# VHH binders against o59646: the designs that were tried, part 26

Target 1, 363 residues: o59646
Amino acid sequence: MKNPKFTENQKEIEKEEFEFLQKLNFIIKESLELFNTNLKNSMKFINYITLPIIMASIESKSFNPFSEIIEKHIAFILNSKMNSLGYKFLPLGYSSDLTYENDNSIIHIDIKTANLENPSDFKDTVPLGINQSSYPGVLDCKIRGKNIKADCKKIKVYPNIPTTYNNKLTITNALLFIYPDYKEIIDEIREDYIAIRELISINLKDILTPIEGSLEEFLNYKPSNEKKRLEPILDNIVRGYFIHDKLRHEFSENVEKDLEEFEKKIIGIAKKLKEREIKPVAILSISIPNGELAPHYDDEIVSGKSWGSSFRYHYKKSGNSVFKGLDNKASRAVFLHINKEYLPVLKKYFDPITVYELTEKRL
Below, E stands for the ipSAE of ESMFold2; O stands for the ipSAE of OpenDDE; V2 stands for 0.75 times the mean of E and O plus 0.25 times the DockQ between their complexes.

## First folded at step 13 (VHH; framework vhh_nb_b201)

Design v1 (at its last look DockQ between E and O 0.02; V2 from the best seeds 0.00; counts 0 for: pae E 25.3 > 2, placed apart)
Fold by OpenDDE, look of step 13:
Structure v1 (fold): chain B 363 residues (1-363), chain A 121 residues (1-121)
Amino acid sequence: as target 1 above (363 residues)
Amino acid sequence: QVQLQESGGGLVQAGGSLRLSCAASGFTFSRYAMGWYRQAPGKEREFVATIYSGGSTYYADSVKGRFTISRDNAKNTVYLQMNSLKPEDTAVYYCAAWGSWGSTDYEYDYWGQGTQVTVSS
C-alpha cells in the first residue's frame, strides 16, 4: 500500500528530529577525546574493580562494569553539554537515561552498550525499548526462538513515552556503544573464584565463631523466600579479605595460601584486562521516529528479545537500510566512531555504514 | 596485648637508604598481613607497602622499585627497605596489622607509634 502522503506536520516533525540528530552527533563527536580521557582515567583503577567484576560474573545478573563505566561517562559528558546549550534536565521516571526540555520539545536520550560478540543486541537491527520510543510499533506475535504459529494478528506495542508532552514534541535518540568482548578473561578465573567461595564456606565456622550459637539458623535464614544468607555472607568475607585486607588471620595457614594464590590470579586478570584496553569499537547515534510518523515504519519494526517489551528497526544490508527518513535518503543511524580494525565485523551487522563527518559518508 | 614497635628511622640524605623494622607481639604474626604507612606533616596517612601472610606484596606507585617490604615470621618482624630516598619520602612511618573478625579489636587496625624518617635534600 503506497504510504499515505505525509502531512506537513509529519515533515516538520522529521525535520526537528534530524536537526537534533545533527546537533547530538556534533556534540558527541567533539567530546570523543574527552570521553577517551575520562575512560582512561577510570581504567587506572582496574586493580580495584577486577575482583568485583569476577564476583559479579557468578551472579545470575549479567553485570558488566565496563559497560556501566562507559554509560556513566557518556551521561556525564552529554548532560554537561546539553545543559550548556540551554536544555533543562527533566527526568520523567521510567524512561530514557537522559531527558531534557527546551521550548519546543522534550528530548529523550538513551545510552546503550553492547558486546560485539553478543549480536543479539544489535544484529541487523536498531534496538529500542518501550521506554525509549514514542512510536507505537506493530509487532508480530513472535517470541525469541519460537514462532508462535497461532493466528496471532500483529498488534501495536505502545511505549511509555507519548508522542507529545503538553504540546511539545517528543524527540527520542539512542547512543549505542559497542564494546569488545572480554568474557574469556573472566572465564579464566571464574572456576577459581567458585573454589575460593567453597573454601571459605568450609571454614566459615571459624570466621563466624562469635555468632556460632545459632550459626546454622543464621546461615539458612531465607528472608522472603530469597536465597539463603550463606551466599551474601561468603561474598562479604571475600570483600573483607581481598578488598579491605581484613579477616586474613581467620583462616588456617593452608587456607591462607590458597587465598594468596587466588589474589595473584586476580592481579593477573587485572593485567589482562588492562592490556585489552577495553574501549568502544563503535559509537552509533540513532534518531528514533516519533509516533506521529506512523505508519511509515510499521513494516520495519520487529519484535525484540521479548515480544511486547521491546521493538527494533531492521537495518537491511546492501544499501537498502530501512532506517531512513521519510524521503528515504537520510539515515537515522549514524556512526560517530569506528575502530577500523573492527569494521569487517561491524559490516556483518550494519550495511551500509553511515559515518558522521562534516558531511555524512557511506562506508 | 598487641604491640607493634617500629625502629630504624632517622635522618638520611637524598639518595640514601634506610631499613625500618617493626617488631610485633600479642597475636599470631604469621597469619596477619603487615603493612607500612606514612604520614607527612599536613597530609593524610598514605599507604606505602603491604605484605600478606602468603608473601604477596603491594606497593604504592610512589615507592615502587625503591622500597621493599619483607617479613620474618620466626622473628615476628616486618621490614621496609627504603632505597633511593627522596625528600618527598619524609614522614612518620607506621607499622600496621589487621585485627581479628568478631573480636573487640576488629574495628581497629593495630598501629605502631611510628618512626620518623627525614630525608634531607
Scores: ipSAE 0.000, ipTM 0.197, lowest interface PAE 14.7, mean pLDDT 82
Fold by ESMFold2, look of step 13:
Structure v1 (fold): chain B 363 residues (1-363), chain A 121 residues (1-121)
Amino acid sequence: as target 1 above (363 residues)
Amino acid sequence: QVQLQESGGGLVQAGGSLRLSCAASGFTFSRYAMGWYRQAPGKEREFVATIYSGGSTYYADSVKGRFTISRDNAKNTVYLQMNSLKPEDTAVYYCAAWGSWGSTDYEYDYWGQGTQVTVSS
């Protein structure tokens, strides 16, 4: 048989997974106002963090300005609120510090952010690291368009996380924050930043005198990290000038005027970031199947592009994103928040959209 | 009175070349970044190229490798050499200057009247 029926143990696992998903959804829904307040507090300091965000964006070529801030605020909320659900903080790994326990379970929560303009990060799938699942992933050992193939039926992508810890069930969840595209705002200044680095580079002789060899030879040296010395030197001078008010008046008046105009551009970008809606487009809560549920999710949990280092969970296709062992066919992926302004674009990526409703009655 | 005067526009066949000029007066030209923007009918103005006061340059991806911006501070003039022209390059091309002095906004301080470039198949 390819797909045996669910055992009673597997049904109990899914009942526990579903109950936790409901608890997690409640906590996040309850905390949306606190999250918004925390973000507004961070925005008080936008003038101080805009340049670091621009520099990080250039390094990554696709960094969005708020993803780290969002992630840290949600982590704080979870660390602050999980005890109200009967869970205690329990770090168990190098990069899995959002780990909690109660009497029956060990909980792993992964916070993910995605840019609405990059649907491969959120549409119908979610990438998982080896410490973010307990379900072994199907390994595809073919290279598309090539005659390089292996039969990999004997092996899977094996996660770091066991299906239980000393009789406590492993429960794994992702919270996926889809946010507006801020890349356009950062892109307005990306090329100006590159031009300012070039301006500084052309004028390095005013502040950097070689002792041995030429300045060009010094700057073009590539040590073991395979980057020329020029690159980190330019970034360092940018930080010194714009953040620490150092090196002012060490360049010609012409150069300093151009640097001061760039400083005004930074301020303008900070204003645009502060004025932009910072709230998520949507928040999606995803229950990731426990490995004891094999083989029922084999078609849905597959190797990522790194063949053995990562997974993808295909959480949403028509009829595929449910607790397969539960009679109610509840969704494993549920929207906790939708910014209504973005509903038309969300409907291009999700059909249907399943929303968690928090209902409360007074007696 | 600040003035930016574009010239050199016209009709050219695809694959051809054209050089735009922008003569500037009424400000200290050597202290300003100079740039070119273009606007096709019914579309938003888009960035083409910038040359900073120190001579460094930056180009939109759509023109990189085909267009070259340069400046002559003695003549108070910025140039845009356009090679391998495509019909998609058809637009009104605007010269712009943004100052390193006195500006509180990240907009160009001065704009020219524009010159039409039309690239036929």
Scores: ipSAE 0.000, ipTM 0.082, lowest interface PAE 25.3, mean pLDDT 78
ESMFold2 (binder alone), look of step 13: mean pLDDT 83; pTM 0.835

Design v2 (at its last look DockQ between E and O 0.04; V2 from the best seeds 0.00; counts 0 for: pae E 20.8 > 2, placed apart)
Fold by OpenDDE, look of step 13:
Structure v2 (fold): chain B 363 residues (1-363), chain A 121 residues (1-121)
Amino acid sequence: as target 1 above (363 residues)
Amino acid sequence: QVQLQESGGGLVQAGGSLRLSCAASGFTFSRYAMGWYRQAPGKEREFVATIYSGGSTYYADSVKGRFTISRDNAKNTVYLQMNSLKPEDTAVYYCAAWGSYRSTDYEYDYWGQGTQVTVSS
């Protein structure tokens, strides 16, 4: 239960937080058209980034180029708008994605992307990193998937961000972009790519013949703690052939036919990705409580994925939105955009949904 | 049914001017960003200009200072004033509309059929 007694200072802090939230919401809302346009422009290059996406899907499961594109565009737009409003860009090292300074506050804005099919990123909770909040989260002695039976006391996770900087209030916000999944498209071609890598591997001797030294020595060369060169070499050949249109004469006719067929598949995948129209299905603006408001929100903060390294705030408990102000009047989480086609899915995780318009509405 | 109908294209000499119009119907015009794209033979469709629902404008570098985009919400029409035309401006010009993200109603992008602009040397 939230402590019913608030100090005057705490009330003032919250007031500042909500004032900024409103300002930020307005800024983002006004910039959504620009964002959409810029995103579309980036997507014109989908043919050129499809193969890298495929390659990355094998080497790094966490890589999502669409997430990166979204985050970059938002960062760019925010920088421009915030500066125009008199906020000074103020990077403070290992902190939020964007940091700004005005006369009274240091503002942190974290930009996050989440896959609609990965509910762990947004289900029932707002995920917070130690560099994304000034609030010391209370964590239970829980390990992912295991309840530790013991007299383990709750611990606090102290973030990197202080509650104040030089007598300026720390204000922290998050922007969450939920995007649709495209994994199934990549899954269609992943095995084909693996096959291509194998094919290249079998023919590697022919390709590397012009390179100085024995192939065996070259591939086994390990400077310090580096992995074998085989995989990077294969990837390099793939890039050379498909991205740079090089190495065409290095393969036998039969192998080249296979590579050409794969190229057609890449083009097909690019088309599918384009048709999928990867756009945010929802945008959430979130005001994260300042650390001075502790322990008013302690009961709502839970352990993150890694005990002691992150924390999460429950925005939904027992079917009710609980991420609200001290007086339980205003929501700290506001939707700036919702694709109605996905509203039924979103309501599974967000209920009720508060939408920002000229006046906040609940859906 | 959503319709975007371009007009005003034609043949013009280098240094000349044209004014394109796009009449829109079948959607809430005032909530949409409107824009112009162009596609030259053998080239990809490229951005020319956009006017947002709020009236802000954005131009491709190649047309800045020469082209002006405007809109009349009362007429559901977007305009492209093209001055100082160059041969490299020769293309099919397409009118486009896309939603502003302001509402929960996300609507799809719409495209016109295009109008031919030819600039002779």
Scores: ipSAE 0.000, ipTM 0.199, lowest interface PAE 15.8, mean pLDDT 82
Fold by ESMFold2, look of step 13:
Structure v2 (fold): chain B 363 residues (1-363), chain A 121 residues (1-121)
Amino acid sequence: as target 1 above (363 residues)
Amino acid sequence: QVQLQESGGGLVQAGGSLRLSCAASGFTFSRYAMGWYRQAPGKEREFVATIYSGGSTYYADSVKGRFTISRDNAKNTVYLQMNSLKPEDTAVYYCAAWGSYRSTDYEYDYWGQGTQVTVSS
């Protein structure tokens, strides 16, 4: 029954969060052509990065092999533009996220990607790490929609970002990039890569061994952690052969033929990636509530079953996530870009779509 | 007071054409994305077409090639030219505007009252 009022401090916090969101939205929206140009420029190197993408898909189990490219280009834009607004990079050193400061605030900007095929990663929610929020999350202990522990909702999980740092307000934002699914193209060659590693393993004697000791004894070493020593050696040979153009005369003719066929498959995949647009389906800008705004966002920010290693901000839970303490009820989540090809698909997931438009005056 | 007023609906024989208009007032029209939606009785509202402030357009598959959306920022008006009409196009057509997050001003989504389009067989 009780509706706690916003304090004057909480209203000032939301005013500062709103002001920064406007600045961030302007910078990104103004820079979209540069962002797209940087993505296209990365594609001219596709012949050199296709195999690393395939290898990373196996090692990291990533669903978007381009996510690091996206993060690098956004970091370039922000680093070059934030200085013009009086912000400088803050060398905190403990987070992979972008951190900036000015006289009044410390800014955390998180760059996130989501696969359009997996709407649970972007529809009504954005996942957050413990280094990406200052708002404590309610622990969600539900199994099949039922609470297993009666007091589970009373447990607060605290993230690593303080609400203030050195008397400066912390402000946290997410930039969410929704992208098409590329896994079908990459998975086309995934099993062939695994087969090539096995081929190399079987034919390892074809490689001259520059080591002094017994190769068999080296390969049979088994540390107390059951990590296979052979996998790094095989991956090294793959990189040497296909990326560095080394080892080409170290294998028998029939093994070389199989390696050459795989090289043709890599070239074919690179051609398919060149023909496919890697632009985002949509770009969302999200203001994440500061922890001093508790309890006003308690029902929107939760900690999942990961026991405090992850949080979720449900930016659409009450129909529209707004700055609850501001009279204008501005949205905390807005679209900066929509790819026209995907608008009908996006309408399945979003109603309404709130789009940011540039003003006459630019920052 | 924000107002979206549709006009141009009516009865049309199959294969005919209609042009819908939506006059807007009470907001900065040139800064809004504008769209058309339709709803037949007993069905959910269906997307028809969108035109963004920059002029980009998008269409539902069911109307692509037959319908054309356009805007006139000087008249604060969005148009929907509907050609080769079919009985399944029968619906109430709604004009909509999507505001965007802007410095110091928050703009809301707005909807018109709708105009009836009936296509006879």
Scores: ipSAE 0.000, ipTM 0.117, lowest interface PAE 20.8, mean pLDDT 75
ESMFold2 (binder alone), look of step 13: mean pLDDT 84; pTM 0.845

Design w1 (at its last look DockQ between E and O 0.01; V2 from the best seeds 0.00; counts 0 for: pae E 11.2 > 2, placed apart)
Fold by ESMFold2, look of step 13:
Formats: sequence, structure tokens, C-alpha cells
Structure w1 (fold): chain B 363 residues (1-363), chain A 119 residues (1-119)
Amino acid sequence: as target 1 above (363 residues)
Amino acid sequence: QVQLQESGGGLVQAGGSLRLSCAASGFTFSSYAMGWYRQAPGKEREFVATIYSGGDTYYADSVKGRFTISRDNAKNTVYLQMNSLKPEDTAVYYCAAWGSDSVWEYDYWGQGTQVTVSS
């Protein structure tokens, strides 16, 4: 039928999903102080990690330098608290490492970080990989930028996660941490780092003997389709010079001057990162519908740009997504934290009344 | 109008037991998580125990094994059985309810009931 009723099994699934959402929300809300303390402790070591963060960001145009730190601190909190609730850590290798089990359920939790200035990462939707939900996506018959008549066929696209594991219900959740954008800070030094790598490359013969003949042979050892050995050598020299205080005075005075200026810029970036607000702008907790709830959420889980290799869950649109089979019509997406300092910016992306009510209730 | 009313507090000897009750009205009780918090004089309110809508429970480390939270959905009541009481358990105990019907994050508290554990 076109508008089927929820079966009793589907209602029981939603009750279990709702109860887990309550548990997760409680854990995160009660752990915010610990999370902030853990972040402050990591920041004591910012001088040691700034260059590694810069080096890791070379291939990315946008980078939250704290994303992995944030994810690890949240994973620590969840692992501790979930064990106390009787859930055992159970990474399965094909999904998020934050997988847990108890007698009745297998829990998948995905931690997502988003830059406040990139709203496509957080506004009204959350991206899902094929390994982050058990609910089938719908690949629309639409062609990009064209209106297509309703007569065309749609294709269901199935994700990797089953709706149950050996009689245990699959429950999937996302925790979305919205942070200030750090792009301006990283952009200040990204091009400088690229320039330093090139400077080292041009002057490499100054520091290694017998370099000229053997360096050429070394770099071209596998000349077919493999990349030359230059990249590992450059990375090694950067680490040696800036982290381990090696290779000083092996270059000409002009090169050394440029290396010393870059070192000063690394220190300046570390200071800026340490001074930047590291508290989340907002924390959103999302219950992603189990696939046995089809077709009740078909209009909310749709294929993204990649023609069925990814999905988006529309957790907030007109009428907000709710537990449709439960009488209380509780929301599947809950704000756990809003930083009041960012209220004017948040009002651009969320219903101003909704953001205002959340901040007033927390006062 | 939501109302939470605690009862069952009192004076008890160390090592003794008390059972607190919290009668709830004004909301769909079976859909809400219920909990207990406590506040000693001059200290911040601290978490004690919670029971979720489906019956699962969670406890503060300081009370694990001694306190048991339970609920009776037919009576709209949540209970806290407190055994092996210690003087440091002395506090005003508050009942609380949480729900997420929409953007309205319910944060309801009772008036509190005094528990005093004598040395």
C-alpha cells in the first residue's frame, strides 16, 4: 500500500532506537566538562604537533587541525561510558571503529566534525557512507539541473550494514560536532610549507654525500610508473630539521635564513591555534533510522552526488524528522550544546526561533 | 503542567536503607527518562542515577551496587532504593525528567526531599 502502517516490530525497533538516543544524549551531556579538560591537556603539547598537522594537511584545501584529536577524545569518553552501561567495544573493520554490542543490539556511532563556514556538512542533513546506515538509499531518476517527470523509475541502493546481526538489532547514530573554521590559520602557512619543500628539493645536494651521482640513481631506482624517492627524502629532511634539530647549517646561509623564518611561522601558527576557541559551536546527536523501517523514511535518506555510493540523511526539514512510529513524536536529531557566542552566526543556518529557544533554556 | 513530587526522605543510621519515590504528572511518563540528583550544602548538584524509557539504568560510580533505580509506568512513579547508606550520602535528593519532543528539551525538577545519614 502507498501509506503503510507501522508494524509492531517496526514500533519496537523505534522504541529501542529512542532509548539508545536517550542514553547517548545523557552520556555526552554529562561528559562535556571532561571532553573540554581533555582538549586543554592536548593543547599543552601544541608546539610538538603543529608541524605534523601542517604536513598532514598538504593535500587538503580545508582542514580542521583538531578533527582527529576531537574524535579520539570523544571515542575515549564513549568507550569508558558504554562499557559501564554493559556495552562491549566491538570494532568490525568495515564501519566506524565505534561499534559496540550488548545482548540485544549492535551499536554503530559515527563522529563527524564540520566547519561552521561550510554549511553543506551540517545544515539539515548529515552525509552517510554506505557503511554508516542499514537504511536503503533512493537514487532518484533526476538528471543534474533538470526537472524530471514523476513517471520515471527510482532505484534503491543498499548500504553495507545489515538491519540485524544474528538476532541483534542494528542501531546507528551520528554525533556531529560543529567547530569554528580554522582554514584562515592553516592557509597562512600551507603555501609556505610547499615553498620550503621545494627549497629543500632544489638544495638537496648540499646535505648528502655522495649525493650528486648516487642521489640521482637513488631517486630513480624504480623509474617506470612509480613516484621517485624524492618525497620521502623531503619529508625526512623537514622532520630532521624542524622536529629533531638536525641538519642545521648544512645549507647555504640564504637557505638557512628561509628555514629559520618558516620555523618562526610554525611557532606563530601554534600560538594562534592555542588561542583559538576549541569548544564546539554546537553538538548535534542524530538517530539514523534502521532499514527495517522502510518505507517510512524513504523521503529522508536519499542518494548524494555519487550515484548511490553515498547518502544523505535529512534530519531537519519542514516538520523535522521524528520517530514516526512513536506516539511522543520525539525528534531523531537533538542539539546537546550550543555556544551562545556563536548565536548570530548560527541564526543564518538554523531557524532563529529554534536556536533562540535552545540557548534560553540552557540559561 | 509538569509536576514531580518526591517523598520518602528522612533521618537514618549509617548502614541503613531508605526508599525514595517521585510521583510524576503532566506528561507521557512512559516516554521519558527519569533520574535522581542530589545536592549537599555548599556543593553543586550531582548525578545519582537514571532510568531510561525502556527500563535500562545507569549509576554514578559513588552509588553503584548500593542504590537501585526503578520505575512503575502504571503509577507514573520512579523509585530510588538506597542501601548501605553512608554519611556522605546526606543531601537533598531531586527527581528529574528528560524528554526531546522537539526543540523543547524538557528539564524538569522536583522540590527535593532531605536524606540525612547519621554517623
Scores: ipSAE 0.005, ipTM 0.501, lowest interface PAE 11.2, mean pLDDT 77
Fold by OpenDDE, look of step 13:
Structure w1 (fold): chain B 363 residues (1-363), chain A 119 residues (1-119)
Amino acid sequence: as target 1 above (363 residues)
Amino acid sequence: QVQLQESGGGLVQAGGSLRLSCAASGFTFSSYAMGWYRQAPGKEREFVATIYSGGDTYYADSVKGRFTISRDNAKNTVYLQMNSLKPEDTAVYYCAAWGSDSVWEYDYWGQGTQVTVSS
C-alpha cells in the first residue's frame, strides 16, 4: 500500500527523477530520426547477418540480432548525447547498460527489447535484474501453481545498486523497445539448415583430414556442459563455407550443389527480412523509483522470473492505471514512439498510453 | 477527405450471423491497419478486431473464434464476419483505420453501424 505521507526528502528525490525523465525523453525523442537512419544503415547489411540469425535460431538460446542492433544504436546515441550534456560515462561493473555521473547524481539507464508477439515481456512489467535498480523489490515466497503455506512472508530483494553513491543520488531509467516478430521467416529455412548441418556432419572427415586419427575422440569430447564438440565444429564449417567462401574444394560436387542451393535460400530469406523493414513499433521510457522511496512502490516492484535474483517493475496495475509518481499524477512510463498501426495491440497491454510531446498526451 | 463507411448491421437472432463491411477512401488503404470497435449502451468503446497491413489479425477474447476480420485491398474494404452472435454483442460497431502515410500519422473512425442481437 502506498503510504499517503511522503517526507520532504522523498519528494525531492522524485523531483530529481522526473526531471531526468523529462530530459531523457527529450533526448530520445529528438534523436529518433538519427536512430532510424542508423538502423536503416545496419539493415543494408542484412545479407551478411541472415545466416548467423538462422544459425542462432536452431539453438536453445533465443537470438535476435535486431534487438541487439537496436540496443547498440540507442546506446551509441545516448552516450553521445549524454556526454554532450556534460555527463561523464561511468561504468561500475555489474550495473545497468549505461551509467553516467554528474555533479549530483549517478544515472543508470537500462535498455530493454521485447518482441510484440511475446507479451510476457512487456504486458505488465519490465523485467529488472539486481543490477538495474536501487529499489528493493518484493518477492513472494509463493511458487506459482503450488499451494505453499499461507504464512509465507514477502522477501525484499536488495539490488547491487545503492540508493546513493556517497552524496550522489541514484537515478535509474529503463528504455523499452518493442519490435515486431519475424520468426515465421526464419522458420521457413530452419529445417533446411538442419539438413545442411547433417550433410556437413556426414562429410566432416573430408574437411578435418589433419586430425583424422583423433577425430572421433576430438568430436566426442564432452566439456563440463556435456555438449559435444561436434556442433561448434559444424557451425565453424558453415561459417567457413558461407561467410568466408572457404572450404568449397573440400566437398564433393554433389555436396557442393546442395550447399549452393542452400545459399540461394539464404539470399531469399535475407530479402524477406529486408522487406519486412523491422523497426521498433514502440519506445517506452520508464523512471524506476529510487530505493529511498520504499515502501511506496512495493506493489509495483515485485518478484521476477528469477526468484531472488530478479524483480519486475509493474508499469500497469490492475489493468487500468499506469505506474505513477508519489502523488499519483505524473506517469513514470511514457511512450516516446508508437507506430499507430500497432496501437490496438499496445492498448491491450498499456491503458492508458501516455505519449511524450511538448506536453504529455494520453491516447 | 478520409471516409470510412460501415454497412451490414441490423437485427439478428442469437446464434445468427452478420457480415459488416467498411468502405474506405481518402488514404493509402493498403498501408493501414483496419479494425472494428464496438460500443454498447452505457459502456465504453471496446476493441473487437484488427487486421494489419501485413495481414496479421488480432481479436478481442470475447469474440475470438466467432468473429473473423478480413480485408480486400483492391476494394479498399475491411470486413467483419460475425458468427454465433450473442445478445452481449449488441452494440454500435465502428470501423477504424490506423497507420501513417509518410511522416503523417492517422487514426480514422467511421460513423458506426448498429448491430442488435435478440435473445
Scores: ipSAE 0.023, ipTM 0.260, lowest interface PAE 7.3, mean pLDDT 83
ESMFold2 (binder alone), look of step 13: mean pLDDT 85; pTM 0.858

Design w2 (at its last look DockQ between E and O 0.02; V2 from the best seeds 0.00; counts 0 for: pae E 18.2 > 2, grease 25.9 > 24.2, SAP .672 > .668, placed apart)
Fold by OpenDDE, look of step 13:
Structure w2 (fold): chain B 363 residues (1-363), chain A 119 residues (1-119)
Amino acid sequence: as target 1 above (363 residues)
Amino acid sequence: QVQLQESGGGLVQAGGSLRLSCAASGFTFSSYAMGWYRQAPGKEREFVATIYSGGDTYYADSVKGRFTISRDNAKNTVYLQMNSLKPEDTAVYYCAAWGLDSVWEYDYWGQGTQVTVSS
């Protein structure tokens, strides 16, 4: 339960948080054009990164190369701007993506990416790691929605980030980038890539002649993690052939024809990716409460999917509430950018939407 | 002048189908997202479906799998195919246009067309 009474210290902390939020919002908003330009520049190289994207997509982990690109650009821009404002870059190891120091505070900024078609990533919460908040969240005694024990007390999760560093206040922010889905494009070529890997596997002896006598032993070697060498070797051959233009004469003519056909498909996929003009449909800036504000936000900062090792920050509750300050007036979640076409979808998950302007507006 | 004109509404029995059309004029149709909303008596207007300029579609959970939104840019028309209609689908259906360069709301709304599904 939110305690309606706040100490003067808590109010002061919140004041600092919101002041920084406004500063950060301004910085990002001012830098949107630069960000877009830089992003476009990266996209000029889509032809060169398409295959790596395809290769990465075969793995169980959702690989979003665009997310990585965006994160790097944002990090670069923020670093430049923060430095210009007198903040010192201060990496603290296992911490947020970006950490800065000034005379009075240690600033943590975490960058998050989410797919629009995967609402679980942004629906009601921003997922936070133990190293991305100073607020001790709470864990319910639940696994996959089931109560372990009805009378089990909630467990507080204590993050790696303290509420203060050497008498400097910890200020934590998150930047959430929501991206449109492009999975269907990759899905079009996934099976083809698998087929190419298989093809290479069948003809691997043609390429690995120097170790032919021990090839089977080499490929079947299993280290402690039980992963075979076959897959990495296949990927290596793929890179050699398609990225470095090597190994063109190591395969039979028939195999080469298949590889050439696949190359054409890669080009096609690159074109499709380019045509999508993949860019964030929304950018959300979030101020995460300092731990000194506990337990006022215990209902908003709760256990995440990784029970015991992560927690989530709820910026929307019950469909009608936005994560707010102590006074329940100011929003801690502010949109810095919205593609208007996607506003109806976003409103499903964010209501109301607070947009950063000279004066914040609610949509 | 911008105009959105809905058509195709009417009375249908439960389990039946209707196809709504919205003819648009007065703006660059291909650059706008088009959508359908509905308002039942005593209820708030609710989202039904949207088709973006790029062709992507989004549906309310309540109509997903039953309704299909499509567009014909050559005809400046957006469609809503409604199958397996239920009494709960009874509402005035509104066509909306959502421009990229416009304000943070749908730019334009139609007058609405009544859809009544009888049990």
Scores: ipSAE 0.006, ipTM 0.223, lowest interface PAE 10.5, mean pLDDT 83
Fold by ESMFold2, look of step 13:
Structure w2 (fold): chain B 363 residues (1-363), chain A 119 residues (1-119)
Amino acid sequence: as target 1 above (363 residues)
Amino acid sequence: QVQLQESGGGLVQAGGSLRLSCAASGFTFSSYAMGWYRQAPGKEREFVATIYSGGDTYYADSVKGRFTISRDNAKNTVYLQMNSLKPEDTAVYYCAAWGLDSVWEYDYWGQGTQVTVSS
């Protein structure tokens, strides 16, 4: 039977998950000003030359260089506020960003970032790792929305987080931060970075000859694509040269001139990054269903074809949920913040948009 | 007291159409999700369609494109338009309602209406 009634135990689980979601929403919403202040202060002291090097070395177009900074500041706020609510931080969580414990429950909170240009990472869905859920994922038998075979059997992929632990209910949440695309900044320097990599690669023997051991033995130790094995070495030399002022004057004069020209470019990009404001487009909090709520979310928590290390929770598909979100639909996802400058773009993906508000701030 | 009253069932030839209605009373209809379920003899009750208070709809795969759920909040009524009926659609059809404002609201079910599709 599809969409059976919740059992009384399942209703109690949903109530506890909903009550925690409300606590989390309050904490994050109350703390938005502190978060913005701490982030602004951190940007005063970060060496932005490092960021262009990191951005240029990353192959993914969805990279947000500020995501780690955001995650650290949110973690700081949550650790402080959760302690005041009687939760003890558990520093060895199950690959969760943040794990907490009190007498009745174990809390897992994971911070997710998504690029506004990649709606498959945030539109009505959130990606989950196997260490970020207690609900088994259903293997999707479809290719592009079609079944592979008429007799495709539903297969469950089990996550690492138990539904209860040490007689305590496990509660899992995601905080989803949507950011603007940083493609312009990344693209401005990426091709030049690749050219510098190649320049260093051509001259690699001159750099490594003073080092004990054989470059040829290193490169031939393991059968591999030579460029794939070389890329970490080249990136290391780039960091050594530009960030740490090492290896200076160990190249020919012509090579040094090319490196100096690139250095001027990265300084220019670093200045642009220093002046850029990093603010999320939107912030959502998402209560991820506990595994004891099976089968009620089987249609919504899915796994990939590779029996992968990740799931997806399709939070808008909740057709039969006791949760009430702040949108027009029953949903375990709630908007905590919207950057009004991006409302027209966000309305392409979300309509309507309802934002959680603190009671004391409404009046 | 809460009441859900189905109507519109009956006997129909394969390929035909029926429209089911469910009139609701005793609760704030506009705040509830409404749905249709069906149960064939000797089979488990199965989901057919849901319409949320905000108007969003969801369908079982077996009825997508053939059935349409709708609601009229002014009449406190939910409808199921059933087109291109097949003998496999033969079942007792139940109207259901459940609250979205509080987990303490009970689920409500109608008495059911028989739909029989002859070949």
Scores: ipSAE 0.000, ipTM 0.118, lowest interface PAE 18.2, mean pLDDT 73
ESMFold2 (binder alone), look of step 13: mean pLDDT 84; pTM 0.853

